# VHH binders against Rho GTPase-activating protein SYDE2 (SYDE2): the designs that were tried, part 5

Target 1, 120 residues: Rho GTPase-activating protein SYDE2 (SYDE2), of Homo sapiens (Human) (q5vt97r660to779)
Amino acid sequence: IDAFRHYSFSDQPKCSQYISGLMSVHFYGAEDLKPPRIDSKDVFCAIQVDSVNKARTALLTCRTTFLDMDHTFNIEIENAQHLKLVVFSWEPTPRKNRVCCHGTVVLPTLFRVTKTHQLA

## First folded at step 22 (VHH)

Design bb1 (from aa1 with S52Y)
Fold by OpenDDE, fold request of step 23:
Structure bb1 (fold): chain B 120 residues (1-120), chain A 120 residues (1-120)
Amino acid sequence: as target 1 above (120 residues)
Amino acid sequence: QVQLVESGGGMVQPGGSLRLSCAASGFTFSSYWMSWVRRAPGKGPEWVSSIYSGGSETLYADSVKGRFTISRDNAKNTLYLQMNSLKPEDTALYYCAKEYTEGDIYFFDWGQGTQVTVSS
């Protein structure tokens, strides 16, 4: 079992390798959500490959600091290095949706061991 | 500059149908998630639907599932929203939105909107 490493959102760990293929990501949820506003209850999840938004969820209502999910993302990756799962708040005014939580994975390192991983 | 021009709105009776269109220009349309957002009188903007850049994935708010269909024609730089079984609560200004990320912020950039009124 591997866990998402904690990095600053803007940080991308150095990687010398790239991977391509089809990837399935099953998302079980997120803990310790930090909404930027106390009145912000709606969020959505996005999967970013490097800097490209490859997948996302519909808006979800957060009633607690926990987000329970049971969702599978199927994404195609090409010459990729990083996978980032991000939970954004829905803030239509002023049209800026900010990060509630995120996790980053270095893809080539992950797939050196096995083709199937459980991430936390 | 990004331009999004919505059209197809109008007044219909409950149970009626409308098809909205959005003409996009000023960016590589086929590379971005696109969405529809609406604003009802006295309410904040509500996310309605989104579609992946390639069109392979669509998302819907629970309030419109089974009634609305989002689609796109990348060759024409056009986004569509087929709205069936319209209800009075669907009355709103409907916006076509470009979805993108800059840094740690997820943006929805939309046009001037097209008015949809559902009334008997």
Scores: ipSAE 0.806, ipTM 0.919, lowest interface PAE 0.5, mean pLDDT 89
Fold by OpenDDE, last read:
Structure bb1 (fold): chain B 120 residues (1-120), chain A 120 residues (1-120)
Amino acid sequence: as target 1 above (120 residues)
Amino acid sequence: QVQLVESGGGMVQPGGSLRLSCAASGFTFSSYWMSWVRRAPGKGPEWVSSIYSGGSETLYADSVKGRFTISRDNAKNTLYLQMNSLKPEDTALYYCAKEYTEGDIYFFDWGQGTQVTVSS
């Protein structure tokens, strides 16, 4: 099921329901990375739940538009609606790390169908 | 106002140890990822380590894995970095950083830093 939705970073899909529990997210990688600067090769991935940073990776070197990963995030979710996976560039100067790519999932809708999903 | 005050730096011989501390104030310390970043002479800022708000997850740069340990005491609003088996290449100004997001930007906001010098 292609439940991974592409939205603008600031936009959240509408949702009237909430879910709680333990979630395991296996991250296989990211495609179509758009680094803000060509020379920015270091990135990190973050899992946000309703705008709260619940998990993240160490810095990774990205040499292509593809980030190949094999990482599992274990996340506690409490009364939540949205899960966002974001790849940020490492830009310590001027201390702003910008988005390379992102995706958003409406959690209640996702788990109404099944508890196991592949997110691309 | 967010305030991060690093301490514990100094000069040590290769193979020596130091323990850095960071006193945080002006924000809810226990709600944020915290990190250490360092800047060596002639180099840009380098991410060293991060720790989840609750302390349940820690991340390390490959260059410091097995030698450095990040920890936190949320009751004391203090971040720590235990540095063992120090090497000359660890020489840098070490910053304590608050990690947070505003909009589509991931911020590392750090203090004035504490100097660590590893030299024979």
Scores: ipSAE 0.800, ipTM 0.918, lowest interface PAE 0.5, mean pLDDT 89
Fold by ESMFold2, last read:
Structure bb1 (fold): chain B 120 residues (1-120), chain A 120 residues (1-120)
Amino acid sequence: as target 1 above (120 residues)
Amino acid sequence: QVQLVESGGGMVQPGGSLRLSCAASGFTFSSYWMSWVRRAPGKGPEWVSSIYSGGSETLYADSVKGRFTISRDNAKNTLYLQMNSLKPEDTALYYCAKEYTEGDIYFFDWGQGTQVTVSS
């Protein structure tokens, strides 16, 4: 589905198009990330479909405000309206039993969605 | 209320093995991705491994890949970490963590931990 190459299907609010199937999501990177405090920071990229996490990467080391990578997610989607890729920063605090990871939305030009194994 | 109780830590020689367990209660365990996070003396929390809610996918930090195996038993509300070929660098307090999103924040919330000490 080339309709996801530059925009999410959520960019068409007047026509509610539901997407189903087995998808490959090709993630090229991200821009405008929060800079690391010292020399690097751990991040991960998650796919959210209608506000539900479907997949994510392992934690990756990021040394700049951008991330260059070639990663493919293979996910099964049912009746989805919105797909979003978000890069979360691993942001530990010294005294809490939690990590709160704030996200940066990946622009549509930095990922591509295709159908996987169509009519195998 | 969410409760995560880690166990199975101990003292072991380099090259040895340990199996950690985490008993979960107060939430629908099978609906959440789970992870192991560790904290070495004087260091911040380090992500170790994660497992999808249904157990279909596992993720590992490069430092433990091939040596550690994460698993879950959704019928017993229990998360596991099999640790083989242990190194002194694996010495840490190991936490069982629940992964979830609220708003634009991705959370890793963990219990009190179980100590693993690897020394000659």
Scores: ipSAE 0.591, ipTM 0.847, lowest interface PAE 1.2, mean pLDDT 79
Fold by ESMFold2, last read:
Structure bb1 (fold): chain B 120 residues (1-120), chain A 120 residues (1-120)
Amino acid sequence: as target 1 above (120 residues)
Amino acid sequence: QVQLVESGGGMVQPGGSLRLSCAASGFTFSSYWMSWVRRAPGKGPEWVSSIYSGGSETLYADSVKGRFTISRDNAKNTLYLQMNSLKPEDTALYYCAKEYTEGDIYFFDWGQGTQVTVSS
């Protein structure tokens, strides 16, 4: 089983200070992006910082198992330790007053984070 | 106990306007993305629009872009949808939804809905 990793600001050498500032996150696309169920064709991408949804896309129609569009997110973060990009499937099956969207974490090689500043 | 109460629906002629409101209680409204979801007769839920917790970012489905405007007043715990240039295909039950994650699942939890009917 191959583990994937979340981008973590706290993994910098000997620095426990959380990161604040403006960041650009570029998502190159995803290969073998499968919705959790065959009947789920719409997806959206979300950036989670310390488990908080900081940015996301509108619903995107997944015509194949590959999302080939480049996406850039510009987010403002404060005292962040963990960042991950997750693709969720919109599952329009009936449930009591909810839609449940299952997520698949995007591997770090499929996106790039560019910092605009860091604490001294 | 989370409560979402939608209002402002009604009957309107094509080309008309309506403003939907949603009163939220039982959670910290200003901490969550909020959305409007609609369900036309015989159809599953369709995502319409979403707004970031602070109000600075809005997202729209292509079918409503340019005609609908989502907004929020965090001081009043209220979500709004201004609907202009209404079409018969906008006829649906409109739900106010709270967006949040739990584990690997992204939820859209909604209230009872308010009916919008666009016809002559």
Scores: ipSAE 0.429, ipTM 0.785, lowest interface PAE 2.0, mean pLDDT 75
Fold by ESMFold2, fold request of step 23:
Structure bb1 (fold): chain B 120 residues (1-120), chain A 120 residues (1-120)
Amino acid sequence: as target 1 above (120 residues)
Amino acid sequence: QVQLVESGGGMVQPGGSLRLSCAASGFTFSSYWMSWVRRAPGKGPEWVSSIYSGGSETLYADSVKGRFTISRDNAKNTLYLQMNSLKPEDTALYYCAKEYTEGDIYFFDWGQGTQVTVSS
């Protein structure tokens, strides 16, 4: 609901600036998740910086279309432009030997980013 | 071209230990997060543990935390799972999985598996 943020890559144009440092990302939850099925009830949250996974949670059981949690990621980034949080659903496939996890992007109002330290 | 070959499974009594290994080839092993996934007979795939590409961060399912230890040797392209205090509920095919993202989908792709059986 509120546009105020300590630090947000999502509010800036691509290539407007490059960000480096140690960052804390405070994750409060997610909404509008796909409805769970009996055999696809687990989810995890990942932080992606310029489409690269930097950190994620363990798998969590979710029985609704929303997730309420309190988690802090501490990530080290170098020369980055974009950050997003994605909640992935653990979804078995008909093909053997893989699981495909489709993502729901977490809206900026559900996490907070602070810059903890500058990289030398 | 990508190959994941699991080994080290066997039969043990409850309370016993086993060490699983996974030989990886056909990709830059040190660039990817890796995991163990297991499947009991008639059940879907269940995530067990994951490890960062550099090995500094590990994640565990609650059911195995404190009993299992994931590790990797990037010089040998090998993933390990040390399993202690084994229980009958740990009986499953254990798969070594490569984690990666393509587009907005997160994949866990695994090998052929190694059988772990825990019974008296």
Scores: ipSAE 0.586, ipTM 0.852, lowest interface PAE 1.2, mean pLDDT 78
Fold by ESMFold2, last read:
Structure bb1 (fold): chain B 120 residues (1-120), chain A 120 residues (1-120)
Amino acid sequence: as target 1 above (120 residues)
Amino acid sequence: QVQLVESGGGMVQPGGSLRLSCAASGFTFSSYWMSWVRRAPGKGPEWVSSIYSGGSETLYADSVKGRFTISRDNAKNTLYLQMNSLKPEDTALYYCAKEYTEGDIYFFDWGQGTQVTVSS
């Protein structure tokens, strides 16, 4: 049961268990996305650092279990231990005051993390 | 208790402009992505625009890019949507939404909305 692993900053060769700085995350795509409860139309990709949403895309149209993209997230982090990239499905519901978007975690082989500075 | 109160809607002719406001309370406004979501008669919720907690990143649906501008004033706990070049297709109830995650679910939770009607 090792096919679904979250990226940990401590997995870097010389990283401590916590890191700080400006980070770029390059996302290449996703496979094996689960369908939503009703139908799958729009999705977005988000970066969670220690369970906090740091960045995300606009909604993208996707009607399959595959997403092919080339996107760079630029985030500022402080004393972070874990990073997770998640694809969420926009799912219309009968509930009037909310949308609930279920997520699928992207495997680490589908993105790269680079420590950078960002001016964009 | 989380409260989101939208205002600034009204009736306007095609090509006109409106500025929507949202007063937020009951949570740390500056810590969350905020968005505008709209609901046209007989349709489900449609994501319009989102803004990062610090205000430096904005996202727009393709249907509103170049016409709408999202902004926030974290000192006043207020979210804004400047709507220019309005079209009849923009007629909808516009909601101010808080974006947040619990577990594997990403939520967009919104208030009561403000009506925007674009007609000749």
Scores: ipSAE 0.497, ipTM 0.815, lowest interface PAE 1.7, mean pLDDT 77
Fold by ESMFold2, fold request of step 23:
Structure bb1 (fold): chain B 120 residues (1-120), chain A 120 residues (1-120)
Amino acid sequence: as target 1 above (120 residues)
Amino acid sequence: QVQLVESGGGMVQPGGSLRLSCAASGFTFSSYWMSWVRRAPGKGPEWVSSIYSGGSETLYADSVKGRFTISRDNAKNTLYLQMNSLKPEDTALYYCAKEYTEGDIYFFDWGQGTQVTVSS
């Protein structure tokens, strides 16, 4: 049983949010994550562009319902219309030959997308 | 039929080295991110390392960073793990895993594994 729902972020059609080229995605954290069952859990953050994974972090230890970090992804995309940042939980429940990682969508207020011409 | 066949495991002393290989078939290997996952006796699966589909980026668990090197040869449909400075805590069954998403779930699916034993 999941405890919370989350919002999806979508770019506006035919505006400056249609993104091509090299871009930076600045990620400051996540909220309303599924509580850790014991003491901590491993998670990773993935960037999905039009439902395709473009980049992700290594697994990170999360000890609470939020992830507090300052991370920048640099990715190359073409003609993108929709961007999501998703936090997946590594759930080591016994299942032979597979791990299933359930995702929690990061709200748009917790990350920023810019083109590479922005000063660091 | 998707097949992942791991090899190169064995018994080594602490400080030794091993090179694991994974032969992939039944899917377009170059289109998928790949990883190594290990399972120590009595433990659940632990993520070790991942590599992007084109080989441009690599990710490591903190416990192996600087000692293990993941690589792939897309022309040979083969994934590798070079393991140096091995420690007794690296003793585990090592699995080659295919990474993909379906719906809101991120999967790590693996083969039967190759045993690595590090003891004096």
Scores: ipSAE 0.574, ipTM 0.845, lowest interface PAE 1.2, mean pLDDT 78

Design bb1 (from aa1 with S52Y)
Fold by OpenDDE, look of step 22:
Order: C-alpha cells, then structure tokens, then sequence
Structure bb1 (fold): chain B 120 residues (1-120), chain A 120 residues (1-120)
C-alpha cells in the first residue's frame, strides 16, 4: 500500500480525525532525490508531524538518487493528522536548506486499516 | 529579534577541552531544535551537532562523535557544547544555530560565532 501521496510540499490532505500515542517510524530510505544543486552531497531527513519537526537524522551523504537509511524513531504524537517525511539538502552558505524529496501520510487513515504498517 | 550569542571559545592544546555556550533570546527556545555549526578557515560551514527541543535526542557528526556533547538548558535559554579531546582540525568559528522550517525551507539561523583554536 502506497500511503504517501504526491502533493506539493505545502499541500496537506484534508483530514477531520486525529490520533495520539507513540508512533514508531522506521526509515528504510528515500528515493527520487532531487537536490537543488548538483554539488549538494549532504542531506538530512526530517520527520514532521503537523509541521512540527519531531525528529531528524544527522547529515548523510547522498551519492545516488536513492538514500539508504536504517533509522527508527519513536515519536510521541498528540492529536496528530499528518506525518511528513522530508529530505533536505545541506546548504549552509545561504543558511537555507531546500527540499530534495518529501512524502506525506494522513495518519488517521493509515491507522484505520491496521496499527502496524510497513512503508517502503 | 532572534539573538544567538556564542561564548566559551579560546585557544587550547590538542587533547584539551572547551565548553561552548550559546545564549538565545527573541524566540521560544524550548520549542526548537538547536545545533552547532562550525566553519574552519577556507572551508564551508560544517554541521557539528544538534539537539531536540526537549533534549531527548542528540545528533553528532561522525567527526565529533564520542568527543563532543551537546546539551541544553531550556530554563536558561542556553545551548552548550562540551568539546573534549580537541584536535587541530576542530579549529573553527563555532556557531549556535536555531533550526526551523518556513514552508519548504529548513533554516539554520546562527549568530556571530565563537572562535575555537586548537594548536600546540
């Protein structure tokens, strides 16, 4: 099941429900990375819940369009609706880091089916 | 206005230790990821370490793992970086950075920095 929908970064699927609890998120990787700059090799992943940065990775070296990851995050969520996984490029010179790729999940919809999901 | 004032830098011999501090003001310190970034002479800014808003999660660059410890005192609006076993390659201007997102941009906003020089 592809729980991630292709939206613009600013777009969030509409949701009228909320979930709370402890959520475990395991990252296997990210694909179709599009660095803003061809010389951008360093990236990091952020986990956002309703636009709040709940977790992130250290800088990782992006050598291909696929970023292999093996990270598990335990995130406490309260009245949450959206989970966004974002890969940012490390661009410290302008002090701005831009999106390389992202995915958004509507949490209540996801957990409606089952409490355990594997997203790859 | 956001202010980040770094202090604690200085000159030490290899193997020495320093403790950097960052006094934050102008924003709700306890709500943001904070990080340390450094710029060595002739190099671009390098991410060093980050800490979650609540302090429950810390991240480190491989180059400083096991030697540096990031911490924060939210009651004092202060970020710390304990640097042990310093090496000459740690010589850099060290910046305290506020991490935040606006739209699809992840910002690292940092102050004027404090100079750390490791030399025999």
Amino acid sequence: as target 1 above (120 residues)
Amino acid sequence: QVQLVESGGGMVQPGGSLRLSCAASGFTFSSYWMSWVRRAPGKGPEWVSSIYSGGSETLYADSVKGRFTISRDNAKNTLYLQMNSLKPEDTALYYCAKEYTEGDIYFFDWGQGTQVTVSS
Scores: ipSAE 0.824, ipTM 0.925, lowest interface PAE 0.5, mean pLDDT 89
Fold by OpenDDE, last read:
Structure bb1 (fold): chain B 120 residues (1-120), chain A 120 residues (1-120)
Amino acid sequence: as target 1 above (120 residues)
Amino acid sequence: QVQLVESGGGMVQPGGSLRLSCAASGFTFSSYWMSWVRRAPGKGPEWVSSIYSGGSETLYADSVKGRFTISRDNAKNTLYLQMNSLKPEDTALYYCAKEYTEGDIYFFDWGQGTQVTVSS
């Protein structure tokens, strides 16, 4: 089930339910990366739950528009509605790391269907 | 006002050890990812290590894995970096950084830094 959707970064899908527990997220990678800088190549991934940074990766070298990953995040969520995966560009000067790509999933919707989901 | 005050730097011989500290104030320290970033002469800022708000997750750059250990004491609002097996290439100004997001930007805000010099 592909429940991963693209929204504007500031937009939150409407949701009336909440979910709590331990979640395991296996990250396979990202495509169509749009680094703000052509020479950046360094990125990191963050998992945000209702705008809280719950997990992140170390800096990764992105050589193409594709980021191949094989990483599992174990995150604890409490009364949560949205999970957002964001790839940021490492831009230490001027200390602003901008979005390369992102996606959002509504958590309660996922768990109504099955316990295991494939997100793309 | 967010304040990050680094200390513990100095001059050591290769193979030596140092322990950096960062005193944080002006924000809820225990709610944020914290990191160490360093800047070597003539180079841009390099991410070194990060630690989750609760301390349950730590991340390291490949260049320091196995040698550096990041930790935090939330009761003391203090971040630490234990640096062992230091190399000349570790010579840099080391910054303590607060990690957070505002909008679609991921920020690393850091203090004035503490100088680490590894030399024979």
Scores: ipSAE 0.810, ipTM 0.920, lowest interface PAE 0.5, mean pLDDT 89
Fold by OpenDDE, fold request of step 23:
Structure bb1 (fold): chain B 120 residues (1-120), chain A 120 residues (1-120)
Amino acid sequence: as target 1 above (120 residues)
Amino acid sequence: QVQLVESGGGMVQPGGSLRLSCAASGFTFSSYWMSWVRRAPGKGPEWVSSIYSGGSETLYADSVKGRFTISRDNAKNTLYLQMNSLKPEDTALYYCAKEYTEGDIYFFDWGQGTQVTVSS
């Protein structure tokens, strides 16, 4: 069982390799959500591959600091290094949706070891 | 500069249909998620639907599932929203939005909108 490292959002872990292929990401939820606004209860999840938005969810209502999910993202990646799972708050005014939480993994190192991983 | 021009709005009776269009220019349309957002009188902006850059994935708000269909023609740089079985609560200004990220912010950049009014 692997875990996301604690990075700042802008940090990109060092990586000199690239991978390509089809990937399935099973998302079971997020904890320690920190919405930027107390009245902002709507969130959505996004999968970013090297800063490209490859997948996302519909808007979800977050009632607590925990987001329970059972969602599968199927994404095609090409010459990729980093996978980022981000939970954004829905803030249509002023049209800036900010990060509630995120996690980043280095793809080449991950799949060099095994084809399937469980992340906590 | 990014331009999003919505059209196709109007007044219809409950149960009627409308097809919205959005002409996009000033950016590589085929590389971005696109969405429809609406603002009803007295309410904040509500996310309606999104479509992946290649069109292979579509997302819908629960309030419009089964009634609305989002689609795109990348060759024409045009986004569409087919709205069937319209209800009075669908009355809103409908915006076409470009989805993208810069830094740790997820943006929905939309145009001036097209008015949809559902009334008997």
Scores: ipSAE 0.820, ipTM 0.924, lowest interface PAE 0.5, mean pLDDT 90
Fold by OpenDDE, last read:
Structure bb1 (fold): chain B 120 residues (1-120), chain A 120 residues (1-120)
Amino acid sequence: as target 1 above (120 residues)
Amino acid sequence: QVQLVESGGGMVQPGGSLRLSCAASGFTFSSYWMSWVRRAPGKGPEWVSSIYSGGSETLYADSVKGRFTISRDNAKNTLYLQMNSLKPEDTALYYCAKEYTEGDIYFFDWGQGTQVTVSS
């Protein structure tokens, strides 16, 4: 089952169910990283649950279009529907950090099938 | 209105210590990631440290790991940065920042800053 779908950042798939519990997200990296600026090399990763920042990495220097990572996020979720993994650029001058890449998962549909999933 | 007021800066000798404070108002402090960012002379803003809303997770830049400790008192709406073993390269204006997302932008919104000068 291909649970990872490409949505626009603003798209929130419809969901009528909620899940709660402890979740572990293992992040192996990101491909096709598209920094908003050519000179922007610093990035950080965030896990958002229903638009709430639940986890985050330190700033990382990304010199290529590939971000190789081996990081585990352990998060507690309550009455949640959506999980979003986002890579942001560090852009301190305008005090705005824009999206380099992202992925969205509908949590209830994912865990209805199995408790463990491999996402691509 | 969101208000972040930094204090505790000053001049210290190398190897010295300082404790910065940030008084937050105008928002639900306990619901947000908070961070410290610094700007050294002639350089752009550098991320220093972040702390999760509940205080259960802390992040540090490699340059300050083992020397700086971020903490928060949600009851007092206050963020802290304990800085030990200070070095001349730590000289900078230090900002307390509220972390949040609006749309596809991740914001670090900070105050006026407090000056830290490390010099013999």
Scores: ipSAE 0.825, ipTM 0.926, lowest interface PAE 0.5, mean pLDDT 90
Fold by ESMFold2, look of step 22:
Structure bb1 (fold): chain B 120 residues (1-120), chain A 120 residues (1-120)
Amino acid sequence: as target 1 above (120 residues)
Amino acid sequence: QVQLVESGGGMVQPGGSLRLSCAASGFTFSSYWMSWVRRAPGKGPEWVSSIYSGGSETLYADSVKGRFTISRDNAKNTLYLQMNSLKPEDTALYYCAKEYTEGDIYFFDWGQGTQVTVSS
């Protein structure tokens, strides 16, 4: 078997990174969703930037623990650090729509901030 | 305290039109997604339409696309729903709702509603 040994000192920049601009987000699906409750078959997806709802889908039908979709969001962002994609279920008591699953992306990482360095 | 007051409902013939209004107070109206939700006799709540806080993006349920138009006037703290080509199936109590998240819950806080009845 092979084992990789990596050690490096990872120093964060002293100031926070942030991103501004127009962004297109293509969402293809989610898996491992919480099962729908009795007759609860509809979900929607929201895009949150630094905990602010920037976009969301209309209701979508979901019958399993997997959501297959092809949706594009076009959003404007300013000085943002975190993008959160959240799937909510539409519940029989619509004052409460619970998270089915979520994922978070740090926006500077998505835009690939790379240090210049020598490689052998 | 959040207050949402719907108006503009009434009785119309099939094919007719109505314009609903919602007066909002107790929160910064221009900062939130707003929506219309309806409840038909004997049915649970059904999402109808939503609009982005700035007004540039709108979402519609498939059952109302092409017939209903959501709009907002952030200077007057007012949400609107223009309903054209009304059908008997559109008969319902229509609620204006504020959309927001708190923790892992997505909320639709709505008012008392305004009755729309479509009959010959």
Scores: ipSAE 0.308, ipTM 0.694, lowest interface PAE 2.7, mean pLDDT 73

